# Designs tried in a protein design chat: VH-VL binders against Protein FAM13B (FAM13B). Part 24

Target 1, 190 residues: Protein FAM13B (FAM13B), of Homo sapiens (Human) (q9nyf5r23to212)
Amino acid sequence: IPLDELQQGGHPDNEVPFIVRHVVDYIEEHGGLEQQGLFQVNGNAETVEWLRQRYDSGEEVDLVKEADVPSAISLLRFFLQELPEPVIPGSLHIHLMQLSQDYNNEDEFGRKLRFLLQQLPPVNYSLLKFLCRFLANVASHHEEIWSANSLAAVFGPDVFHIYTDVEDMKEQEIVSRIMAGLLENYYEFF
Below, E stands for the ipSAE of ESMFold2; O stands for the ipSAE of OpenDDE; V2 stands for 0.75 times the mean of E and O plus 0.25 times the DockQ between their complexes.

## First folded at step 12 (VH-VL; framework fv_roledumab)

Design m2 (from k2 with heavy chain Y56W; at its last look DockQ between E and O 0.88; V2 from the best seeds 0.79)
Fold by OpenDDE, look of step 12:
Structure m2 (fold): chain C 190 residues (1-190), chain A 123 residues (1-123), chain B 107 residues (1-107)
Amino acid sequence: as target 1 above (190 residues)
Amino acid sequence: QVQLVESGGGVVQPGRSLRLSCTASGFTFSSYGMHWVRQAPAKGLEWVATIWYDGWNKQYADSVKGRFTFSRDNSQDTLYLQLNSLRPEDTAVYYCARDQYEDEWAPYAFDIWGQGTMVTVSS
Amino acid sequence: AIRMTQSPSSFSASTGDRVTITCRASQGISSYVAWYQQKSGKAPKFLIYAASTLQSGVPSRFSGSGSGTDFTLTINSLQSEDFATYYCQQYYSYPLTFGQGTRVEIT
């Protein structure tokens, strides 16, 4: 389902899709984020699929009773991956890749990144902002376990729809750098 | 010589439409982001719109969003600004301007300006 | 939106004078500021970018300074052809915004 269509089904007080907000809230409350490797552990595929179907059908889901944290994380990632268009639209992809040229100039890198963010559709921006806030908080509270870089490595590909072949290592690096920058400097960008 | 030439200005009634053009010469047009800036009579400069060199990414001022459409034809070295639902407050000289850096998508300063074309919206 | 507050709105000066125009940004914008000169009935002319870099072909009597929020355009020795309106502009973020302009008039 396109992200703009999902907005109508989002939280009444927020543009973020309900499933994203609900899953993130559950993770924040029950995630035990002090556990190492939590974001690298794959959830149960059957559970994730089951949850996905329930959300798609508009059924009420009790994540506390019906899910586990790894499955919830996987569900979130799957949601991002299954968007028909990545959170960062393909129209910006080439320009994002060019940001690597500005790695040695943080001011310019930041400025260009801000301009890119301003090109996002409102629903994409809201989702990205919400996701980055969540991840930035995780990094802040659990710095010793989850660095911005580690979280960026996990969620970056999902946000940008980068599905790494060995040939795209550079692309993955750039995506990770961008995501890490957004997380480390969340309040500067959002 | 690097040059920008605007055309298409005129006098129109409120609610009508007008299409402005800006023809570029003397440089690789397709390599530059382009801008529209307008200036109401005896007023200051107001940024209107920016289009990236790729022709896909665009940004508009809130005052014109939903009414103006910025486009470019790189094969013709021409910019277009479609002005719909015109209002008296849209009365201004409209300038096209080139972004100062080649192959850049983030906007910088405007190094080259056209002479402008006057748009007057009045009943 | 980032506001560029330019001052003064206008003033009179004589040839040979040192003139200073100020532009204040509503937030920090590093050095992403440009200055333009506009004579009556003419298109703006590009003078300075990156707050302090003089555009090629612009007389050396023009200079720019500042970073963060406060920026200044200086004309070291005003010439007869310098009587015009000057605008600052930020290109730090959208929407791109100009100062209100400063009209430099002859005494």
Scores: ipSAE 0.841, ipTM 0.936, lowest interface PAE 0.6, mean pLDDT 93
Fold by ESMFold2, look of step 12:
Structure m2 (fold): chain C 190 residues (1-190), chain A 123 residues (1-123), chain B 107 residues (1-107)
Amino acid sequence: as target 1 above (190 residues)
Amino acid sequence: QVQLVESGGGVVQPGRSLRLSCTASGFTFSSYGMHWVRQAPAKGLEWVATIWYDGWNKQYADSVKGRFTFSRDNSQDTLYLQLNSLRPEDTAVYYCARDQYEDEWAPYAFDIWGQGTMVTVSS
Amino acid sequence: AIRMTQSPSSFSASTGDRVTITCRASQGISSYVAWYQQKSGKAPKFLIYAASTLQSGVPSRFSGSGSGTDFTLTINSLQSEDFATYYCQQYYSYPLTFGQGTRVEIT
């Protein structure tokens, strides 16, 4: 379902999809984020699929009783992966290659990244901002376990829909640097 | 002989529409980002809109969002600015301008300007 | 939006004078500033980019400086063709914004 169709009511209280807000709130409240590998471990596939179907049907979900943190993380990642268009739309990916030319010019890289964010549809921007706030908080509070780089490596592919593919190696590098930069400098960009 | 020439200005009532054109020559038009900048009588310059070489990446000033539409026809080396729901405060000389560098999608300075076309919105 | 504030709003000067115009950004914008000259009834003319880099064909009496929030355009030994209005512009983020202009007048 396209991200703009998931925008409920079109007012500030519903800027991100309910499933995303619900899952992230659960993860933040129920902790366990200091465990190594947590974002890289798949939740129980049956649990994740059951929860997904209930969210899709509009059923009430009690994550406290029905999920664990790995399953909630998997559900979040699955949501991002399943979007018909990535959070960073494919039309912007051509600009990713041009950014690689500025790796050694921090000011220019940051400037162009700001312009990239300003090209996003409002609903995409709101989701990205929400996700990056969550991940930046994880990195800042658990830095010895979860660096901005490690979280960017996990979530970057989901945000851009750029996965392991020989043709995509250069794009994977720039995606990781963009995501890490956003997490490390959250308040400068959002 | 790098050149930009605007046209399509005129006098129009509030709430009406105009379509501005900007014709480019002397450079590879399809490689450049392009801008519209306006200047109200006896006032300063105001950025209005930007469009990039692919025609899909566009940005508008808040004062014109939802009312103005920027497009380009790379086969005719021409820019268009559709001005809808015009208001008296849209009265200005409208300039088209070229972004400084080929094959870029982020703004730099505006190195080539047209001479402008006057839009007057008055009852 | 990043506000660009120029000073002075106008300046009376004679041929041969050294003229200094300042532009202040409402936040840090590194060196992403351009300067333009506009004569009455004419389109703006591009002078300077990256705060200090002179565009090709612009007379060497023009110079720019600054970084962060404070920027300066200087005209050394003013010529009669330099009487105009000068604008700074930031290209750090959307919306792109210009200063309100500084009119350099003949005394």
Scores: ipSAE 0.689, ipTM 0.879, lowest interface PAE 1.0, mean pLDDT 86
ESMFold2 (binder alone), look of step 12: mean pLDDT 92; pTM 0.949

Design m3 (from k2 with heavy chain D99E; at its last look DockQ between E and O 0.65; V2 from the best seeds 0.00; counts 0 for: pae O 7.8 > 2)
Fold by OpenDDE, look of step 12:
Structure m3 (fold): chain C 190 residues (1-190), chain A 123 residues (1-123), chain B 107 residues (1-107)
Amino acid sequence: as target 1 above (190 residues)
Amino acid sequence: QVQLVESGGGVVQPGRSLRLSCTASGFTFSSYGMHWVRQAPAKGLEWVATIWYDGYNKQYADSVKGRFTFSRDNSQDTLYLQLNSLRPEDTAVYYCAREQYEDEWAPYAFDIWGQGTMVTVSS
Amino acid sequence: AIRMTQSPSSFSASTGDRVTITCRASQGISSYVAWYQQKSGKAPKFLIYAASTLQSGVPSRFSGSGSGTDFTLTINSLQSEDFATYYCQQYYSYPLTFGQGTRVEIT
């Protein structure tokens, strides 16, 4: 389902799809984020599929009773991956890929990145902002376990729809750097 | 000679539509981001819309969102601004402007301007 | 939106004068400021970008300075052709915004 269509059926006060908000809230409250490897462990495929179907059908879901944290994380990632258009649209992808990280010119980099982020459709921006806030909080509270880089490595490909074959390591690196930057400097960009 | 020439301005009633054009010459049009900036009579400059060189990425001022549509035809070196649901406050000289060319992705200043086309919305 | 507060709105000057126009941004915008000159009935003319870089073909008597929030356009030794309205603009972020303009009139 297109992201903009999801917004129309979403909460009247929130541009973020309900499934994303619901899953993130559950993870924040029950995730035990102090556990190592939490974001790297795959959830139960059957559970994830079951949850997906229920959300798609608009059924009530009790994640506390019906899910586990790994499955919830997998569901979130799956949602991002299954969007018909990635959170970062292809039209902007090329610009972001060409955005050079210049540590000697951080202000310029920041300005350029902010500008590109502003090119996102509102629903995409809202989702990205929400996701990055969640991940930034995880990184800030559990820095010893989850760095911005590690979280970026997990979710970056989902946000950009980069499915790495060995041939595109550079693109993956750039995406990870961009995501990491967004997480480390969340309040600067959002 | 780098040049931008606007056309399509005129007098219309509120609620009507108008289509502005901007024809570029003297440079590789498809390589540049383009903008519309308007100026109400005896007022300052107001940014209206931006379109990237590829024609995919667009930005609009809040005052025109949902009513104006910015497009470009790189094969014709032409910009278009479709003005729908016009309001008296849309009365202005509309300028097309070229984004300063840099080997970067962020927008820069407007280095080339057309002479503008006047749009008057009045009952 | 970033507000660009330009001052003064207008003033009179004579040829030969040193003229200073100020633009203040509502937030830090590094050096992403441009200046334009607009004569009556004409389109704006590009003068300065990156706060202090003079556009090619613009007389050297024009200069820009500033970074962060405070920016200045200076005309060293005002010439007769310089009487016009000047605008600052930020291109730090969308929406792109202009100052209100400063009209430089002849005394």
Scores: ipSAE 0.015, ipTM 0.590, lowest interface PAE 7.8, mean pLDDT 87
Fold by ESMFold2, look of step 12:
Structure m3 (fold): chain C 190 residues (1-190), chain A 123 residues (1-123), chain B 107 residues (1-107)
Amino acid sequence: as target 1 above (190 residues)
Amino acid sequence: QVQLVESGGGVVQPGRSLRLSCTASGFTFSSYGMHWVRQAPAKGLEWVATIWYDGYNKQYADSVKGRFTFSRDNSQDTLYLQLNSLRPEDTAVYYCAREQYEDEWAPYAFDIWGQGTMVTVSS
Amino acid sequence: AIRMTQSPSSFSASTGDRVTITCRASQGISSYVAWYQQKSGKAPKFLIYAASTLQSGVPSRFSGSGSGTDFTLTINSLQSEDFATYYCQQYYSYPLTFGQGTRVEIT
């Protein structure tokens, strides 16, 4: 279901889809984020699919009773993966290669990244901002096990729909660099 | 040598439309981002719109968003600015301008300007 | 939107004078500032980019400086062809914005 249609479903403009807000609020409130590998493990597949179907049907979901943190994280990641267009649309990916020209010029890299963010549809920008705020908070408050780089490696592919394979190694590197930069410098970009 | 020439300006009533054109010569048009900048009588410069060299990525000033549409035809080295729902405050000289660097999508300074075309919106 | 505020609004000067025009950004914009010259009835002419880099063919009497929020354009030894209005412009983020302009007039 396109991101525009999900946001329209009872949510005001510049809000994130309910499933995203609900899941992230649950994760932030119920903790356990200091456990190593938490963002890299899969939740129970049956639980995740059950929750997904409940959200898709519009049923009321009580995550405290029905989920655990690994399942909530898996649900969030699945939501990002299944969007028809990635949060960073494919139309902007062709410009990703040009950012690599500025790896050694932090001012220019940051400027170009800022212009790239300004090309996002408002709904995509709001979702990216919300996700990056969440992940930046995880990195800053649970620095024992979560760095911006490690979280970027997990969520970067989901945000861009660019997954590691031989042909995509250069693009994966820029994806990780962009995502880590957004997390490390959240307030500069948002 | 390098040249931009605007056309399509004129006097029009509020609520009407105009289409401005800008023809380029003397450079590889398809490699450059392009801009429209306007200047109301006795006023300063106001950025109106940018189109990337790909022809698909665009940005507009808030004052014109939803009313103006910027496009380019790289096969004819021509820019178009469709001005809809014109208001008296849109009265200005409209300049097209070239992005400083070729093969760069991000905005930089504007190194080549046309001589402008006048749009007057009055009853 | 990043506001670019120029000072002064106008300035009277004689040929040979050193003149300085200032431009202040409403937030830090590194060095992503350009300067343009506009004579009455003419299109703007590109002078300086990156706050301090002269465009090819611009006379060396023009110079720019600054970083962050405060920028200056200096004309060392004003010539008769330099009487014009000058604009700063930021290209740090959309919307791209110009200063209000500074008119340099003959005394």
Scores: ipSAE 0.731, ipTM 0.900, lowest interface PAE 1.0, mean pLDDT 87
ESMFold2 (binder alone), look of step 12: mean pLDDT 92; pTM 0.947

Design m4 (from k2 with light chain S31K; at its last look DockQ between E and O 0.86; V2 from the best seeds 0.75)
Fold by OpenDDE, look of step 12:
Structure m4 (fold): chain C 190 residues (1-190), chain A 123 residues (1-123), chain B 107 residues (1-107)
Amino acid sequence: as target 1 above (190 residues)
Amino acid sequence: QVQLVESGGGVVQPGRSLRLSCTASGFTFSSYGMHWVRQAPAKGLEWVATIWYDGYNKQYADSVKGRFTFSRDNSQDTLYLQLNSLRPEDTAVYYCARDQYEDEWAPYAFDIWGQGTMVTVSS
Amino acid sequence: AIRMTQSPSSFSASTGDRVTITCRASQGISKYVAWYQQKSGKAPKFLIYAASTLQSGVPSRFSGSGSGTDFTLTINSLQSEDFATYYCQQYYSYPLTFGQGTRVEIT
């Protein structure tokens, strides 16, 4: 389902899709984020699929009773991956990739990134902001276990729909750098 | 020899449309982002719109969103600003301006300006 | 939107005077400020960018300073051709915004 269509099905007071908000809330409350590898462990595929179907059908889901944290994380990632268009639209992708040219100038990097973020559709911006806030909080409270870089490496590909194996390692690095920057300097960008 | 020349201004009634043009010369037009800035009579400068060199990325001021459309024809070294649903508050001299840097995708300063074209919206 | 507030709105000066115009941003914008000169009935002219970098061809009597929120345009010795309206502009983020302008008039 397109992200803009999901906006209507989101929280009544928020543009973020309900499934994202619900899953993130569950992870924040019950995730035991002090555990190493939590974001790197894949959830049960059958559980994730089951949960996905329930959310798609509009059924009430009790994540505490019906899910586990790894599956919830996988569900979140799957949601991002299955969007018909990545959170970062293809139209902005090339410009974001060009940010690598400004790696040595943090001020300029930040400025350009801000401009790119302002070009996002409102629903994309809201989702990105919400996701980055969540991940930034994880990094700040558990920096010894989850650095901004490590979280960026996990979620960056999902946000940008980067699925290439070996051929475009440079693209992966750039995406990770951008995501890490957003997490480390969340309040400067959002 | 770098120059921008605006045209298309005139007097129109509210609700009507007008198309402005800006012709560039003396530089590689397709390498630069371009902007429109307007100035109401005896008022200050107001940014209107930005279009990047590739013609895909566009930004508009909230005051013109949904009514104005910015485009460019790099083969003709020309910018276009389609003004729809014009309002009296749109009355202004409209300037086209060149972005300071080549092949950038974030705006810098406006280093070259046209002389502007006057748009008057009145009943 | 980032507000750029110039001060003063207008003032009178004489040739030879040291003139200072201030622009204050509503938030920190690093050095991403430009200054323009506009004479009556004419298009703006680009003077300074990056808060303090003089555009090529602009007389050295013009200078810019500042970072963060407070910026200043200075004309060291005002010349007869300098009587005009000056605008600051931020390009830190969209929407791009200008100060309201400062009119420098002859005494």
Scores: ipSAE 0.670, ipTM 0.853, lowest interface PAE 0.7, mean pLDDT 91
Fold by ESMFold2, look of step 12:
Structure m4 (fold): chain C 190 residues (1-190), chain A 123 residues (1-123), chain B 107 residues (1-107)
Amino acid sequence: as target 1 above (190 residues)
Amino acid sequence: QVQLVESGGGVVQPGRSLRLSCTASGFTFSSYGMHWVRQAPAKGLEWVATIWYDGYNKQYADSVKGRFTFSRDNSQDTLYLQLNSLRPEDTAVYYCARDQYEDEWAPYAFDIWGQGTMVTVSS
Amino acid sequence: AIRMTQSPSSFSASTGDRVTITCRASQGISKYVAWYQQKSGKAPKFLIYAASTLQSGVPSRFSGSGSGTDFTLTINSLQSEDFATYYCQQYYSYPLTFGQGTRVEIT
């Protein structure tokens, strides 16, 4: 379902789809973020699929009773992966690749990234902002375990729908640089 | 010779529409971002809109969002600015301008300007 | 939106004078400032980009400086063709904004 349709069904004071806010709030409250590899561990597949089905049907979900942190993280990542269009739309991807020309010019890289963010549909921007705030907080409070670069490597592919294969190595590099930059400089960009 | 020529200005009542055109010559039009800038009588310059060289990505000043639509036809080297729901405060000379660099999507300075076309919105 | 504030609003000067125009951004914008000259009834003419780089064909008596929030356009030894209104512009983020202009008038 397109992101703008999911956003419209959210709770009051929600800028993002309810499933995203609910899952992220659960992860932040129930911790365990000092665990090595936590964002790379798959949750129980049956649990994740059951939760997904219930969120899709609009059922109330009690994550405290029905989930754990790995399954909540898996659900969040699955949500991002399954969007019909990535959070960063495909129409911007060719321009994303051109940012590689500015790897050695942080000032220009940041400027171009600001302009690119301003091209996002409002609902996409809100989701990206929410996700980046969450990940930046993880990086800042658990920096010896979770760097901006490591979190960008995990979530970058999901945000862009650009996954590593032999033809995507350059794309994955720029995706990681963009995500890491957003996490390291959150308040500069958002 | 690099040139931009605006047309389509005129006098119109509030709430009506106009379409401005800007014809480019002397450069590879499809490789440049383009802009509209307006200037009310005896006032300063105001950025109105930008379109990237891809023809899809656009941005507008808040004062015109939802009322103005910027487009380009790279096969005819022509820009269009559709001015809908015109207001008296839209009265200005409208300039088209070329962004500085070939094959750069992000805005830079405006290196080539047309002579402008006058839009007057009065009741 | 990034506000660009020029000072002074107008400036009376004679041929041969050194003229200095200041432009202040409401936030840090690095070097992403351009300067334009506009004569009455004509389109703006591009002078300077990146705060200090002269566009090709611009006389060397024009110079620009600054970074961050404070920027300056200087005309050394003003010529008769330099009487005009000058605008700064930022291209750091949307909306792209201009200063309100500085008129350089003949004494």
Scores: ipSAE 0.743, ipTM 0.908, lowest interface PAE 0.8, mean pLDDT 87
ESMFold2 (binder alone), look of step 12: mean pLDDT 92; pTM 0.948

Design m5 (from k2 with heavy chain D99L; at its last look DockQ between E and O 0.06; V2 from the best seeds 0.00; counts 0 for: pae E 12.9 > 2, placed apart)
Fold by OpenDDE, look of step 12:
Structure m5 (fold): chain C 190 residues (1-190), chain A 123 residues (1-123), chain B 107 residues (1-107)
Amino acid sequence: as target 1 above (190 residues)
Amino acid sequence: QVQLVESGGGVVQPGRSLRLSCTASGFTFSSYGMHWVRQAPAKGLEWVATIWYDGYNKQYADSVKGRFTFSRDNSQDTLYLQLNSLRPEDTAVYYCARLQYEDEWAPYAFDIWGQGTMVTVSS
Amino acid sequence: AIRMTQSPSSFSASTGDRVTITCRASQGISSYVAWYQQKSGKAPKFLIYAASTLQSGVPSRFSGSGSGTDFTLTINSLQSEDFATYYCQQYYSYPLTFGQGTRVEIT
């Protein structure tokens, strides 16, 4: 389902898909984020699929009873991956890739990235902002275990739809750097 | 000659709606982002909205969000601004303007302006 | 939103005078500043962009300078046709914002 169809008219309460908000809330409350490898461990495929189906059907889900944190994380990532259009739309992707030309100028890089963020559809911006806030918080509270770079490496490909087996290594690096930058400087961008 | 021509202005009561149009000529309309800028009587310029050349990205001033809708028809070289829930403070000359250097970063200057169309909201 | 504070609001000048208008941004905006001229009852005219680049067709007596937060528009020798209101504008980020304008009147 397209992201814009998952939300009603940009209502503040519906700016972020329910599944994303629900899963993130669960992870924040029950994630035990002090554990190493939490974001690298794959959830149970059957559990993830079952949860996905239930959310798609509009059924109530009790993540505390029905899920585990790895599965919840996998569900979140799967949601991002399965969007028909990446959180960062394809139309902006090329421009984001061009940001690599400004790596040596932090001010210019930041300005251009802010510019591009302002070009995002409201629903995309809201989702990205929400996701980055979550990940930035994880990094800030657990930096020794989850650096911005490590989280960016995990979620960057999902946000940009860059796949390790398909996409250019340079693109992966750029996406990771952009994502890491967003997390490290969350309040400067959002 | 590059030209922008606004139309659709008029006098309306508060709460009513109005639709403004801007017709472009003399350049490839579909290659340029467009803006609406308004100017209240004896006041300064206020940015209202911006739409990119492909119509994908739209930006609105906070003062008009939720009330104004910006659109374009590239096949007709026409820009539209739907004004809903009009307020007295919306009274202004509304200009359409062409976005400068669409292919550059942050190219949000206004290089070409129309003559403007007056919108008056009063009881 | 980035505020553009323009000064002065108005002043009188004579033909041949050197005129300077100032615009201050509430934050650093590099050189993403444009200047416009507006005559009474007319649409604004594009004069300068990138703080100091003169738009094609604009007389060379107009010049812009500045970077960061402080910007200036200068008319080296004021001509009769230059009496108008001038606006600065930032396009560093949304929302786009203008200065409140400077009216240049004839003495």
Scores: ipSAE 0.206, ipTM 0.709, lowest interface PAE 1.7, mean pLDDT 90
Fold by ESMFold2, look of step 12:
Structure m5 (fold): chain C 190 residues (1-190), chain A 123 residues (1-123), chain B 107 residues (1-107)
Amino acid sequence: as target 1 above (190 residues)
Amino acid sequence: QVQLVESGGGVVQPGRSLRLSCTASGFTFSSYGMHWVRQAPAKGLEWVATIWYDGYNKQYADSVKGRFTFSRDNSQDTLYLQLNSLRPEDTAVYYCARLQYEDEWAPYAFDIWGQGTMVTVSS
Amino acid sequence: AIRMTQSPSSFSASTGDRVTITCRASQGISSYVAWYQQKSGKAPKFLIYAASTLQSGVPSRFSGSGSGTDFTLTINSLQSEDFATYYCQQYYSYPLTFGQGTRVEIT
């Protein structure tokens, strides 16, 4: 379902699709973020699929009773993966090669990244901002377990829909650097 | 001396195939993305395809998608464009071009061009 | 796809004249515009990128301006070697697209 359709169905008090806000609020409230490997463990597949179908049908979901944190994380990632268009649309991916040329020039990298963000549709920008605030908060409060780089490695592919094998390390490096930069410098970009 | 030299053009019947090549010299070929751009007789320029420096990330114009295949051999500093199922509207001079990397503001501007190779598709 | 519309389609001028060519994008493309010069029977030559930045070795009589949707190439004192066809090109997003060209002809 396109992001525009999901936001049209959203409550007036939120900037992002209900499923995203609901799941992230659950994760933040119910903790366990100190656990090693939490973002790398898949939730139960049947549970995640059942929850997904209920959100899709508009049923009310009680995450406290029906989920755990791994399942909520899996559901969030699945949502990002299943968007018809990635949060960073494919039409903007042409700029990724240029960003890679400026790894050693942080001012220039930041300037080009700000240009990329300025081109995002408003709904995509809002979702990205919400996700990055969540992930930056995780990184800042649990730095010894969850660095910006480690969270970027998990969520970067989902945000861009760029899933490459080991042979295309430059593409993954660009994605990870962009996401890590957004998480490390949240207030500079948002 | 930076140079791109295309070859492999010719006259071919509709439905047939050609393979174009472009040989690069005078720069570090494996560090650059490359493009094919075509120009029909007495017409403007049309982007055909882009390939990244590693040879895996590729983009094609809709008019050629599924019929043309862009590849590169970084050990021989050579680009290839396989033109399959050719149509009369594919008749054009085909240029290879280098993507500019030197300035942050021109990520896919075409700073070096070959002289082109002519492809004519007619019965 | 982003349409690039050039105006005029042709222009007759004498050496020393000031020539202005415009290019309009069908949507905002920031400053991701390049300009090329093509002489009859030859490959295009890269002139300007980022709407206004001259490529190394391009004479200072060439200039570019604009942002968003409206872009301009100006030749301030036309020289005999400047009679050619000029193309704008957006590189904001795929598919990459060119304007239809503007011929600058001798009067």
Scores: ipSAE 0.000, ipTM 0.506, lowest interface PAE 12.9, mean pLDDT 80
ESMFold2 (binder alone), look of step 12: mean pLDDT 90; pTM 0.927

